# VHH binders against AFG2-interacting ribosome maturation factor (airim): the designs that were tried, part 5

Target 1, 202 residues: AFG2-interacting ribosome maturation factor (airim), of Danio rerio (Zebrafish) (Brachydanio rerio) (q8jhh5)
Amino acid sequence: MPGSALLSLQQELRRGFEALKAAKDTFDGGHAECQELVSSLGNLAPQLKALKQVQISETPLSGFPCLQQRLHYKLSLAVDALLAKLAEKMAALQKVWDAFAQQVFTVVQLYEKNTDALDISVCVSRSAVCPSVSDMLEWLQDADRYYRLQLMQSRLLLQTLTPTDLTSMETAPNRWRSVRSARQEERIADALCQVSIFLETE
Short names: E, the ipSAE of ESMFold2; O, the ipSAE of OpenDDE; V2, 0.75 times the mean of E and O plus 0.25 times the DockQ between their complexes.

## First folded at step 1 (VHH)

Design n10 (framework vhh_8fcz_2; at its last look DockQ between E and O 0.28; V2 from the best seeds 0.00; counts 0 for: pae E 8.2 > 2, unsure alone 64.6 < 65)
Fold by OpenDDE, look of step 2:
Structure n10 (fold): chain B 202 residues (1-202), chain A 124 residues (1-124)
Amino acid sequence: as target 1 above (202 residues)
Amino acid sequence: QVQLVESGGGLVQPGGSLRLSCAASGFTFSHYAMNWVRQPPGKGLEWVSGISGSGDSTTYADSVEGRFTIIRDNDKKMVYLQMTSLKTEDTAVYYCARLGYSDYWLPTEAFDIEGQGTQVTVSS
């Protein structure tokens, strides 16, 4: 029976790490796409600033009625469109990660439900081919915490972006890059590497 | 779920005024430019007016310029279209619509209609 509990837990752990792999890939791709969108926002900011500084009425373009307003509107629409797209992407990423979080929750619950059946010595035991249950649980939970924080910070950043705050918009690309932690992501990558054999020996 | 609900339409005489309202929900309202489009009887969709997410920029179709005013309330998640000096040619079903990302480079006539619209009839 203890063996059965362990096997069940290991199976859920496998699912957890498979979910992590998938979620991580999606996050990485999505974040990169968002970086491009944020970069586009950053590029629009100087344009909007320039437009504010120019008096079109005093240029050869003065013959075009409301040109400055039209241009401003166009740029503003571009900003809005980008923000909308970013929001959409973040929502999508959130869904993906929520699914992963649920899997982690499932694993943790399963572990907690079987604490009486699982020998602590077994849970901390590791082999050349299989990390310990304790380590794997920690890795999944750490990953969940990290990416939840990343999503939260990313969404918060985006919420601070408005068409009227051009400085914030201009600095957004750098701030976006700074949200991620290479160190933490490396740790996650290492964890995935550590479980690679475990996943293959299903 | 994204929801847009138009209201305020009705029958009005030429030269009259009407105020349309659009209630928005299910998305970050201030991040979307909002537009009014209309569909005259037997015709395709026609863009009428747009307002940026912040509300600081507005634009109008030539046909309604000077007569219509678009405004928004981001706190209430509402967009309005104040119509004045209405003409018979303004008769249409009016829709509010978000500007999608793809609309950045595409013609303004490409809107996804999400609401049921509100009928505006201008007749003597």
Scores: ipSAE 0.024, ipTM 0.327, lowest interface PAE 5.5, mean pLDDT 86
Fold by ESMFold2-Fast, scan of step 1:
Structure n10 (fold): chain B 202 residues (1-202), chain A 124 residues (1-124)
Amino acid sequence: as target 1 above (202 residues)
Amino acid sequence: QVQLVESGGGLVQPGGSLRLSCAASGFTFSHYAMNWVRQPPGKGLEWVSGISGSGDSTTYADSVEGRFTIIRDNDKKMVYLQMTSLKTEDTAVYYCARLGYSDYWLPTEAFDIEGQGTQVTVSS
């Protein structure tokens, strides 16, 4: 028979892992969408560089090539639209992480508040159905830290994306791809696998 | 909530000048291209002018080229339309508009018109 403190903690752990599942789905999809937007920016950068190399002044001569001016404007609008969409996607990721981080904080606080009521042997006990409380707390905290760092690195990269720095735009796709850690992604997938039966229980 | 509030319209004689203002809120202003569009009495919407998010690029309809100037102040979240040498044909309700976006996140010619507009009447 489990104690009431353990049951309460297990319920908050379940909410934490449901929040992690939602965060993972949103970050996986959001990262892919941002990668597409950033790739589009990378493709526009060489085109803008080429236009900048053509020195066209406004002259009173017939045959002024307004086509280049029109193309530059259209490419600048495309860059602005892509940057606006990136900002929108980043805001959505931030919102999902804030919700997840709050759930992790709640679980950790509940654990700490009830430390005296939760025997260490109970917290490290495992079964085929339920990972240990200690492992589950560690996995949630590791995931929280990882997504926070990913958001910070993504925001720093986004700050380098400006129409005046075309080299940064051109290299952005490779830099964006590097903000994800294959090791950390695998660890999160493994944690969700290990809690799958635990989440089905209640 | 995205808000665009136009002002500065009025009654002016042909050859006169007006400066229209648009105050933006609820979005990252510098990341969006801004446009002025107008609707003359009994006619559809007509695009007038556009400015990129950075302010580095501007464009104008042939009917207003050389007479109108679009300017933005990203710190104040304002876009302006300086109108000179006004003609009776410039009589319209003027709207500040953000470009709509396609499913491919590219700007379209469709505009998000959210404000009440500002009436410009050019008459002797």
Scores: ipSAE 0.000, ipTM 0.317, lowest interface PAE 11.6, mean pLDDT 79
Fold by ESMFold2, look of step 2:
Order: C-alpha cells, then structure tokens, then sequence
Structure n10 (fold): chain B 202 residues (1-202), chain A 124 residues (1-124)
C-alpha cells in the first residue's frame, strides 16, 4: 500500500533532517561563542564592584572625566558592547531555529494530511537502511521542542544581564552552561546517526 | 574600514546654536561608544562628549555641560552634537571619534579619528 504519499513524506523527512544537521552545527557553534561572551561579562562584574568602592582623588586629563568616572564609564561601555554582541548572536540563532521549525511543521502537516492514505504498518516498519516514518517524525519533533526550550531559556537569561545587576553577571557563565541538556544533545546525535544512510539516498 | 564623515559646521555668533552630524560606516556602529573631540586653534585635541553604543549613557566635558547634547541614531548610523549658547572658546575643528576596544571588549583610551572634521567658528 505504499503510494506517492509515502515518497513525498520521505522526501520531506530528508529535508527536515538536513535542516536538523544545519541547526545543530549552528547551535553548537553559537552557544560556544555566547559562552565566551557571557564569561567576559562574569569577569567584568568584580571589576565594577571594586570600582564602585574606590575613591580616586586624581584629577582627570583635560575635559575627560576623572579616573574613577572614566573607569566606571569604560566598564559600563564594555558591558554595553558585550550585551549588544550577545543580542546579535541570539538573533542569528533565532533565524536558524525559525528555518528548522518551519521544516518540522511542514513534514508533520504533510503526515497529518495523508494519514488516510498511509498504513500504520508501513509507517512503523523499519529496514536496515531506513528508520520508520514514525521514529523519524518523533525525532524531528523532539529536536524542535528542545531547541525551542533552549532559545527560550537563553533569551530569559539574556534579559537578566544588565549593568545594574552585577550578581547576575557573575553567575551568568554557569547558568549559560546549563542551558544545554547533555541527554537531549545525545538523542539528537543518535537520531542523526540512525538516519545517515537514509539521508545519503535519494 | 572605519569611515567617519563630519558635517554641519559653520560660522555662528556667540549665543548661537549649531548641530553637527557624523555619518559612520565600516563597522558595527551600535557596538561602539562614539565621541566628539575638538581641536581649538593652536591647541591639542580636547574631548567634548561621549555616548554609549546603546545610547543609554552620555557624558560631557565640564566646559560644555548643559550647553551641548550628544545624540545617536543606530538605525541611520549617525551621531549628532547639538550645540547651544555657543562661546568664542568653542571655536575648533570638531571630529567624530570611535572609542577603541580591546580583545576583551574593554574600552581603551584611544580615539579613532578618521574624518576630516568640521570647522565651527564662533565670532562676532
């Protein structure tokens, strides 16, 4: 009972997993880059705390604020620049997830549109080179939910990072590290391994 | 390649007003604090005002506090200096400057001045 509906679904599944491969690569790199920026913010917080407690008696050079004001201003500008770079990187991750999420939505919608034409025995069958349609759909949906959660948690963390909350900056590197789930990352890697032959055939 | 183009200078009488403009290109404008620096006749460079990358923080030299306002528009990549109550002492070539940042995004005390400047002359 395999028809053109199954072939269309398989083609869309391939597009979905290719999008997952791209998303994983981008998220791995983007998270690592953001980790470096967040660590820089964590290093700046103690400097700002120390600066707020220091009385600087020396007069600044012509027209420029005194040393204490200059140091505070410079550190505030550094925080401002790092937050701007973090926002830019988050926007890039959002774009990659938007593209992946659209592919997942498309394949799920195609499956739901064609459930009458698809036999459940065919959808759950496996071969040496092709996981079941049901397994592949499940893996794509699980990855989509994981990345959605990761983006949401990342954006919430970013919203806590302000120049006025030095404790949040100091704790941010550890909190950023915790955004990723080792278990979910393993599940995505396993799914990509299991579909590797399927992706190589057309 | 960083480019900064100043404009809006001119001849004005004491007590007058003038607005300087600076168009920026060649870098991610919103990531950098921007400054106005001036060179009076026969003197060295003098810092005038600064504004953070986001625009949330501004600072001014004592000599211009209350008379000058620094403004930025990150969408248009523009910095402005609104000058009022001008004095003869404000006569100078005005430069737009980008504040330098280190590898760890800590501001240096170096000002990146790439433009030709714009002449402001306050004279009766």
Amino acid sequence: as target 1 above (202 residues)
Amino acid sequence: QVQLVESGGGLVQPGGSLRLSCAASGFTFSHYAMNWVRQPPGKGLEWVSGISGSGDSTTYADSVEGRFTIIRDNDKKMVYLQMTSLKTEDTAVYYCARLGYSDYWLPTEAFDIEGQGTQVTVSS
Scores: ipSAE 0.012, ipTM 0.430, lowest interface PAE 8.2, mean pLDDT 80
ESMFold2 (binder alone), look of step 2: mean pLDDT 81; pTM 0.828

Design n11 (framework vhh_7w1s_2)
Fold by ESMFold2-Fast, scan of step 1:
Structure n11 (fold): chain B 202 residues (1-202), chain A 119 residues (1-119)
Amino acid sequence: as target 1 above (202 residues)
Amino acid sequence: QLQLVESGGGLVQAGGSMRLSCAASGSIFSIYMGWHRQAPGKQRELVAKITSGGTAYDDSVKGRFTISRDNTKNTVYLQMNSLKVEDTAVYYCAAYDLSGWYQPEYDYWGQGTQVTVSS
């Protein structure tokens, strides 16, 4: 028979994994959307570099002074628009992680508060419908750390993206792909699979 | 460091069974372990994995292959039943530590063991 402390912990674990599902969906979609935006930035960088090297003959184009500067200005506006969209996407990811991190904090705090009331054998015990409390706490904390790291690395990448640093923009698509860890993504998917029955049980 | 030593490969007839063993130094409770395979000219693929929460299998081996662990021996097994010619591959034991945020999907790889299924 589970006690009230265990039931309260199981409810908070369910809320934590529901928050993880929301975080995973948002990060999966958001990363893909950001990858598209960053790829667009990478495509603009060679165009801006080319403009720096082009000497526009004044003979046929002398009637359009500053044509090179006008083209550069328009491309720079496109870069600024893409960076603004990236910032918006990052803010959405941050908000979802904040909510998930708060749920992880809550369940860990509840576990620590009730350590004396929770038997070790209960915390490491598994059943067909419920992974161990220990495993579930580990999975939530690992996911929290992973998304925090992903956000930090993403924000650092964004800070290097300026119209004045074309090399950083040009290499950005490859650098952005490295922000996600296939291993950590697989761990999160596996954890959600393992708790599927637990989440369906009230 | 964690070391993985594989054993149990060889030649077997279609419909037969074979058990692969992977001995690891250290505890398997805090690591995820899996069996991958690579057939000639193909990419390496995950066939089975075991975590603290349970097991998972590729659809091509479900019902035929079983992954298990013996924590006292720090050994993971792959029991292969109803073997098919298309199961012929080099089988690799692999593990990753939960502390490895910056490392590849599997931090540790065995040397590989050849499994050849004859018709």
Scores: ipSAE 0.000, ipTM 0.113, lowest interface PAE 15.9, mean pLDDT 77

Design n12 (framework vhh_7w1s_2)
Fold by ESMFold2-Fast, scan of step 1:
Structure n12 (fold): chain B 202 residues (1-202), chain A 119 residues (1-119)
Amino acid sequence: as target 1 above (202 residues)
Amino acid sequence: QLQLVESGGGLVQAGGSMRLSCAASGFTFSYYMGWHRQAPGKQRELVAKISSGGTAYDDSVKGRFTISRDNTKNTVYLQMNSLKVEDTAVYYCATEPYYSGLWSEYDYWGQGTQVTVSS
């Protein structure tokens, strides 16, 4: 029945937007935490460069090569620790994103399987308490595109963060900030505002 | 440059099994890896996907198909058991496994591999 198909679709849309709320909260906080970690990595790069620039002819005798090696080792451990924390934060973002993406996949798949049962006029119809099915599908797909791109760009940036590429490490804070789009963030916030009554009504 | 190379297709009898492989090169991190299929005259549909959060399947293949990946080899597999004539299609490996008409902008697709299930 068309009515049964619509009710099932609306249930999956609600789950989709609840997943979007969780994703937004986690990405907002996680991005800020990652920004701090990446900034710390950027600050370590000049220190590692300075150690690399010590000339052999100017190296003091008796123990100073070992001191330089120990300092380099300690800085390398600090880099590794920050990269491990960054990877952990990225894994957490991925898990929340996976839940959201799975709900988007589920609602899109349900819509596709019921296209014969769902009249287009039903899908574009809206009320004071419920946005149209078409609008809600578009908003979920747009949010999916945005966060997926953000994760992919963040992971590409993470791949460039090695102690052997100090220039990439030094520029990482600026590159990390550029991953977020103010326009797309506003659009997601607007979508969540528009579905607020829909989410409260079962 | 991301390349997706598929292998393992062919002819199989109904009730049989087949495993498809998809190797990704030029890129180490993958958000999603998935399998789509398209039968002649039909729309392309998502069959299975895999991510760090787990796996998901179309209802028509749940319990029969299993998707897995080897992150070290950057390869994804689709194990197909209890094959039906209705499973006959060209199978495509993709990075962004949604309905392709809605998500073409960032899709990365393989060439496709034919699977033919005879009665």
Scores: ipSAE 0.000, ipTM 0.134, lowest interface PAE 15.8, mean pLDDT 76

Design r01 (framework vhh_nb_b201; at its last look DockQ between E and O 0.02; V2 from the best seeds 0.00; counts 0 for: pae E 19.9 > 2, unsure alone 62.5 < 65, placed apart)
Fold by ESMFold2-Fast, scan of step 1:
Structure r01 (fold): chain B 202 residues (1-202), chain A 123 residues (1-123)
Amino acid sequence: as target 1 above (202 residues)
Amino acid sequence: QVQLQESGGGLVQAGGSLRLSCAASGRTFSDYAMGWYRQAPGKEREFVATISWGGSTYYADSVKGRFTISRDNAKNTVYLQMNSLKPEDTAVYYCAADYSEWLYDLPSEYDYWGQGTQVTVSS
């Protein structure tokens, strides 16, 4: 029934939503893993602050400055290790988004290249088992924008996490949780539900 | 940003006493561990004493019981009270400041050093 241009576009849309499924799975898992690392950083920050605030002359450690310095050094090494692992997790998320963004770009370019061959009434038509081309393009572009923004915000938070800014480290768990939008997560889940039959068909 | 200036050096006879002062200028003095090092001609700098921002002290074995380090955070000054001086204490005495909490002999890691003050103990 549809022309070859529509069939080609539908094939690219299927690849786009398969890429979105992969991106969602990776971002959901990656965000949870990063949350654990950031929580560990938050737990270390008060310990480092306490070492600087301690009145050592009034403690059992009085007269043993090497013990204080060794503890501070060990905690600083733990912070560096957590930051390195967090950066590694962020790089993996970036790579997955890059792949998804490229697929979205491919679908949009194919749509634009074939605008003269695609009847607008066909592009806005929907059935019980298949969303419209317009809806599907919008959902993919919205997801692309959301994950891009999430990565940008996560990168900015990571840049504020230094051993010299203990307040930023201590508040990091709350700031990391705020990077995700419940509304946008629901929209992506809904889009994947609406295309489920479309993805199962030839 | 932080500048250190030593004073109080001079000539003293064995068994005598001398008090060194180190005045700090710049940002918050109380955030720094402060210490004293000394260098005799032709020798490496050696650690003498340190005091944390909280007032905890540590001394080299050669001066323990004879020297007392103290600080006055309101005046941004650290002091070294030297009693029972020996000819072996003759050296240029340097004041140092380090944000690491504890002063260690890591010259590349020390934030600031003073210019030094000469102490000469005659027999």
Scores: ipSAE 0.000, ipTM 0.071, lowest interface PAE 22.1, mean pLDDT 77
Fold by OpenDDE, look of step 17:
Structure r01 (fold): chain B 202 residues (1-202), chain A 123 residues (1-123)
Amino acid sequence: as target 1 above (202 residues)
Amino acid sequence: QVQLQESGGGLVQAGGSLRLSCAASGRTFSDYAMGWYRQAPGKEREFVATISWGGSTYYADSVKGRFTISRDNAKNTVYLQMNSLKPEDTAVYYCAADYSEWLYDLPSEYDYWGQGTQVTVSS
């Protein structure tokens, strides 16, 4: 009985780490794409500011009818399009992470259901090919917490962006970049490295 | 050159309502984005609301759900309906116009400004 419980738990842990690898890759790619979009927003803000400071009617371009209006309109549309695209990408990332979170929840529930069958000594035991159950659970939960926080902070940042807030738009690229923690991501990468043999072992 | 003239300000009790109007001179009203700003004593002028020449609206967070900006191009007038007024809304309200698509929450000057109308909300 204890042996079967452990094997079942290890199987779900394996699924958890496979899900983590996939989710992490998707997040990294998606976040990078969003960085480009946010950077574009950051570039549009100074352009809009510049147009605001220019009175085209008092320039040699005054002969062009509605030029200032047309330029502002074009830039405003670009801002709206970028914001919409960012929202779409964040929604997609949220779905991916929700699936991973569900897998982590499944693993934790399975562990909790089998606490009577699993000796503590078994849960903390490790080998050259398999990390301890305790460590693997911690790694998955830590990853879940980190990326949940990252998504929340990213979404919060984007929600503060409006077409009428040029200052926020201009500073958004730096704020976006600052959301991620290189240290935490390195820890997650290390965990994935440590379970690599375990994942390959049937 | 466009002249802007605000009206409708006054004294109102907390929870009350006011409707501000801004009349624009000239025949090119439809080419301008319009908006409202306010300046309380000892504070910087702040963005309240804007309406594009196309009719799209944006509001400051502090007034969302309470204020409504609208425009009547036939009358060359922009309006600000202010409901559920609070003492914190006490300020001189300024109308602004610009060839931009939107007016922004920047403390920068636009093409045209009104002289302002006083709104006082008593507790």
Scores: ipSAE 0.353, ipTM 0.712, lowest interface PAE 1.1, mean pLDDT 91
Fold by ESMFold2, look of step 17:
Structure r01 (fold): chain B 202 residues (1-202), chain A 123 residues (1-123)
Amino acid sequence: as target 1 above (202 residues)
Amino acid sequence: QVQLQESGGGLVQAGGSLRLSCAASGRTFSDYAMGWYRQAPGKEREFVATISWGGSTYYADSVKGRFTISRDNAKNTVYLQMNSLKPEDTAVYYCAADYSEWLYDLPSEYDYWGQGTQVTVSS
């Protein structure tokens, strides 16, 4: 039987929500991993402050300038390693978002290409087992925008992290927690719940 | 809990400049998106500008190019630099804070509001 624009669109919507589910899993885990790395970096800031402010000359340790330089070097290496790992994690998240964004683009393009063939009452129609096409498109686009902005905010935060700004490092764990929006995370979870039957009819 | 106090309002001639400040009392200031709203007499409160914790900014069309929002997280302060002021900019300006860092999630009501500072632009 010749397919309709609606059946083709529904197929792409299913692929989009499968990609959303995978993206959510990866972003949840990736954010948690980055939180641990940022917390470690925040822990190093007090140590660097203490090293600069401790007068080692009031200890029996000889060679204070050499000891302080060695300790500073070791702490700087630890900061560099944590920043490199954070950059690696950000690259992995970017790759996952790129894949999800492509699926959203594909379904939106299919919808736009077929606007003349799609009836508006069908696109806004809902049933007990299938949310409207309009709702599903909106949910995918909203999730795409959320992850894009989360990545952008994460990268901007990472740009503030430097060994020369110890206050930035010290405050970073709280700032990292705020990258995620509880409201938007709930909306994504709700959308996935509402499409669960639609996905099971494959 | 965050408490907000605006300052820097006053009377200025058209074409002049003012810089508004909003001091926040709270240890997590850097975790909030901050914004400015204004309300002229007899009118509904309207959006002016917002800045995320990460520094991304949004402006109302009526102030783009004339107003600049910025933040100094070390001083727990957000600023609104207002240049090329017009009589229609006359209003009470309110500072607002929202714990959500999501820019597209800009509610019509922020979580915290200041008491307001009067800006009057003559002629």
Scores: ipSAE 0.000, ipTM 0.104, lowest interface PAE 19.9, mean pLDDT 77
ESMFold2 (binder alone), look of step 17: mean pLDDT 79; pTM 0.817

Design r02 (framework vhh_vobarilizumab_d1; at its last look DockQ between E and O 0.01; V2 from the best seeds 0.00; counts 0 for: pae E 21.4 > 2, unsure alone 63.9 < 65, grease 28.6 > 24.2, placed apart)
Fold by ESMFold2-Fast, scan of step 1:
Formats: structure tokens, C-alpha cells, sequence
Structure r02 (fold): chain B 202 residues (1-202), chain A 123 residues (1-123)
């Protein structure tokens, strides 16, 4: 209905999807950057593991302090530097998700406030120009939950990355790739495609 | 934050034994190589024994076969068992955490030293 609660809701839905576009671009780029850092970390783990095995199984072949100790310290500094960079990337992704989640919360609240005034048949109706209000709310909420889960899993993975747990560091690149769902990424891309005309019409 | 506290020094007769301890706190003890140094009156510091994070050990020729360095990672404690002590072993003994730097000066760069414990070997 023109001039009704529906028009206000549609305006907030447009803002929600604009925020989703920004979030997708930032998470896609951030995940790729983190994948590079985590791959570097995984490459350091076999080197640290080899040094620890030499220290346990053999008498040192060079004087103390020896070359093995120098290399261990250098590799440990490299691990710390990579972990610090990963923490900075995670903070940036968290900030972007916070902004997106706030906009999703706003549009959901507006829908709930106007539930009695909104015709359910209008909320489920689709057109060539506009997806249904119901579909759009579902897509925004699904994207919000997906990015929240991705951040949570990423943080849990980072907490396992220590110089003392070399197996966790060695497997980290594969575990980092697994944080993303190809199915959910495709669904978000499809949702943004479906709302493209809706976003161009103010 | 990082603390190293040596104990166990004292007066002992030639041929006697002493066990030194170093209590470490403020860092992940198991990740670092540790060492014992000594300094006799009027002389420079010398490395006595070192132990890697994995347990491998190294000794100065003057103490090899007489001294044993060991560590207890669960207790964050470094030990030096000194047997068949000689008057020449008289010194202040220091616990040190090894940085593991890729480069070293003649003085060996360690990022922390303890206050030391005096060992006197005399009749």
C-alpha cells in the first residue's frame, strides 16, 4: 500500500542490502588476506617441529648458544608477527559485521513494530522488480547469522595457534578455508543479484 | 614481569656437592633455552651449562662430567647439580634465559639474568 508502513520498510531493506554489499566485499577480501597469513604460519610449523625434534633426539653439534636456538627464536618472532596481523584483520572484520548486524536489527525491529499494519499477502508477494519482504528479511538474517558464525569460528581457530601446538599451526590453512561455506556464499551472491533492480529504484 | 630467582649456594669443602635451583616466572618457561653462568671475584662471566627447550644439554669443558643441568617444566624450575667441587668453582652463579638470537656477541645476549647465588669452595 502506497504511503504506508511498507514504503518505510522497503527503504530500510535497501539500506540493509547496501550494508550487506559492503560486508560481503570486506569479508571476501579479509578472508583472502587471512588465508595468506595463515598459510605462512603453516609453513613455519614444520620448521619449528624439526628444531624441537633435533633438540630432543641429538646432542647439540654446535656450541651453546647454538644455531638451532637462533633459528627457533627467529621462527617464533615470525609466528608472533603473523598472529598480530591476523588479530588486526579480525578486528576490522568484527567492526564491519557490527555495522551490518545493527542495520539488520533495525529493519527487523521496524517490521515487528508494523506487523499489525502490514498485509501478509503483500509480504509474501514477488514481482519482476521487487522480491517479497519475507524473502528479503530472511536473506538479511541468514547473511547476518553466517558472518557471525564465520567470525566466531575464525576466532576459535586463532586461539589454537600457539608455538607449542605445531599440529594446530600445520593444519590451520585447511581449517581456515573450511570456515567459509560455498553454499552460503552463493546464496548471498544470489540474494544481491535478486535485489539489484530493487536497490536501483528509490 | 619476568623473574629469575637463584638459590642453593653456600660454603662447601673441596670434593663436596651442591644443587642450585632457579625459579622462573612471568613467561612460558618450556619455550626457552636456559643457562647457568658464573663469575669469580675479579674475573668475567663464563658460561657453565646450557639446556634447550627440548632437554638437550651443553657444558663448559671445565665442568663436563662433574656438573649436570636439568629442568622441570611443570615447576618452571632450572637446576644445576654440582659434584666433585674444586676451589676454582668458587663464584657467583647466575641463571639466564636465552633469547635464541640469530646473531650473538662474544658476551652472549640473554634477555634476563637473575640476582645470583654465591658458591664458595674452600677447606
Amino acid sequence: as target 1 above (202 residues)
Amino acid sequence: EVQLVESGGGLVQPGGSLRLSCAASGFTFSDYAMAWYRQAPGKGRELVAGIYSGGSTSYADSVKGRFTISRDNAKNTLYLQMNSLRPEDTAVYYCARDLGYEWYSDTYEFDYWGQGTLVTVSS
Scores: ipSAE 0.000, ipTM 0.068, lowest interface PAE 23.3, mean pLDDT 77
Fold by OpenDDE, look of step 17:
Structure r02 (fold): chain B 202 residues (1-202), chain A 123 residues (1-123)
Amino acid sequence: as target 1 above (202 residues)
Amino acid sequence: EVQLVESGGGLVQPGGSLRLSCAASGFTFSDYAMAWYRQAPGKGRELVAGIYSGGSTSYADSVKGRFTISRDNAKNTLYLQMNSLRPEDTAVYYCARDLGYEWYSDTYEFDYWGQGTLVTVSS
């Protein structure tokens, strides 16, 4: 009976880590795409600033009626379009990680339901081919927390971006790049490496 | 155990200033983004300000230019400097960080919250 509980838990853990690998790849790709969009926003900021500092009526372009207003409108629309695209991408990433979070929750619930059947010595036991249940649970939860935090921080950053705050737009590419933690992601990669043999077995 | 303890709230007149503090423990403070939220009577909780692990900040439009969020990683403390306070700023202010599964409550939460500190702006 205890053996059956352990096997069931290990099976769900495998599903969790497979889900993590897939979600991580999706996040990496999605975040990179967002970086390009944010960079585009950063490039629009200087254009808007330049437009504000120039009186077109005093330039050789004065013959074009309402040119300044039209250019401003066009740039503003471009900003709004990029922000909308960013919001869409972030929402998609959120769904992916919500699904992963649900899998982690499932694993944790399964563990909690079987605490009477699982000896603590078994849960902390590890081998060269199989990490401990305790470590694997921790790794999944750590990954869940990290990427949820990344999503939250990313959303907070995007909320600062408006057509009227050009400084925020101009600095957004660097701030976006700084959201991610190489250290935390390396830890997650290490966890995936440690479970690699475990995932290949059955 | 993760703990967040807010302090610094109180009664202040319109146009006055307050400085809120949040003492954090039970985790590596410097690795996490932190935020201030507030909840006015009869209203939902709303984001006031956020600060990244790297120090970048974000503000709600309603407080931009008046409030400043900062952190001292050496002291594991989050701050909110509130200037030019208005009656509409009256609320319970909460310190928050990202969180995972709560083992003791069987509740899956995405955030850790403090107990909050009351800020009342009134003449």
Scores: ipSAE 0.015, ipTM 0.304, lowest interface PAE 7.1, mean pLDDT 87
Fold by ESMFold2, look of step 17:
Formats: C-alpha cells, structure tokens, sequence
Structure r02 (fold): chain B 202 residues (1-202), chain A 123 residues (1-123)
C-alpha cells in the first residue's frame, strides 16, 4: 500500500518536473523576446523626446510643422504596435505558468492525500539516482512561487508603460533585465539537474 | 512620373566648396517645397535645408552660415551651395519633395527622393 502511494507520487513528481522544464524553456525564450521589444521601446523614447523639443523650439518653421506632427504620429503608432506585441507575449507566458501551476497543485494534493500512507523516513530518503520526495516537493513549490512572482512583476512593469511617460519607456530595458533573479533561476536549473536520472528511469 | 536627379557631389578638402543640383521633372516644381537631406554611413537621414515655394529657407543648426539652399523655378532645379566643408559633412545627399498636405489628413510626408550624390570631405 505504501509502495503504491509512493509510485503514484513519483509519477506525478515526474509530470511536475517535465512541466517545470517546459515552463523554464518557454520563460527563458519569452523573456528574451520581450527584452528585444522593450529595448525597441527604449530606443523610440529618445526620438520622441527629440521631436518634442523641436516642436517647442523650432515652431513655427514655415511649412515644416506638418512634418513634426506626422513623425510624432508615426512614432506613436510604432509604440502602440510594440506594446501590443508585448501584451501578446505576456499572454503566452501566462498560459505556460497556468499549466505548470496546475501540475504543482496536483502533486501537492496527491502528497497530502497520502501522508498517512507515507512514512517520514521514506519521504526524506534519498539515493544517488533519486532525490527525496521532500526535496522534490520543495523544489516544485519554490519554482511555482518564483514564476508567479516573476509573471506579476513583469505584468506590472509593462502595464505602467505609456507613450506619455517617456522616462518610463527609456528605463524599461534596464527594469526588464532586473525582474529575473539569477539566484532563483540557478536553483531551478540545479533542481532539474538533480532530478535528471529520476526522469530518465521512468 | 516624379523624378529627382542629384548631381555635383565629389571629393573635396576641408574648407572647400561644392554646389549640388537637383533636376526635377514630372510635377509643377514651383508649387512645392523642396529639401536636401543627407545620410552618413550607418546613420539615418537628416534634414539639411529646406526651401518653400515662396522662397523662404530653413537650415539645420549644423550647417547654418555655411550652406545655402536655392531654387530656379524656370529650370525646375534645386541647389545646395556648400561652403567651409568639414569632414563631418561627408554623406550621401538627397533631394526631396514636400507634398505640403494638411497634417490632419495624415498624407503629409516627403514622398519622393532622388538616388543621391556622394560628398566626401577628406584631407
């Protein structure tokens, strides 16, 4: 009976770490794509600032005010297009996190339903090829908290971007680079490395 | 069809002079504002000078006092007299037509560009 509960839990743990691996791959790629888009916004902000200064100090340039207004409109359209693409990428990241979070919830529920059948020495036992159940549960829950926080921070950063706040757009590339934690992502990579044999045997 | 053909570029030493010409055809030249733009390697096009149909001129700060834009409506020709040339003036120079459309129509822009003429200012 305890063997059956342990096997079921190990199977769900494998599904959890496969979902984590997929989520990590998608987040790494999606964040890099968003970094490129945010950098493009940062490049447009100085152009909008320069155009605003010309409109103030160079008007009326006889016959040229229409060029300034036209260029401002085209730059505003470019900002709107980049923000729309960023929203699309964020929606894709949300979908991946939702799938991972559901899998973590499933594993934790299975563990909680079987705590009476599982002994603490079984849950903390480890070998060269299989980390303890306790370690694996902790790693999945830590990763879930990290991605939840990262998605929230990324969404809030992007929701503050507006063409009327050019300083916000200029600083966005640096702020975007700062939302990820290298330390926490190293912990996730380490966990995936430590479970690699466990995943390969099943 | 609108055609703009630049000429007069070349090699010149710092402090030298060149006169660029732009031959225009395919439209009523006297009705339009015209401009010179330049593009240095790896950079975007920048406005150098403009001249309106009524003859009023405007200049980029970097060229004021050194460059003179003019037009001959009888010959359909736009000119740029460049004096006191500096190495930073090295660029491809383009002639452009300004349509003069009202801004609310969103059709106002420089619609036609020539092929450009290279100006190199080097010792």
Amino acid sequence: as target 1 above (202 residues)
Amino acid sequence: EVQLVESGGGLVQPGGSLRLSCAASGFTFSDYAMAWYRQAPGKGRELVAGIYSGGSTSYADSVKGRFTISRDNAKNTLYLQMNSLRPEDTAVYYCARDLGYEWYSDTYEFDYWGQGTLVTVSS
Scores: ipSAE 0.000, ipTM 0.081, lowest interface PAE 21.4, mean pLDDT 78
ESMFold2 (binder alone), look of step 17: mean pLDDT 79; pTM 0.787

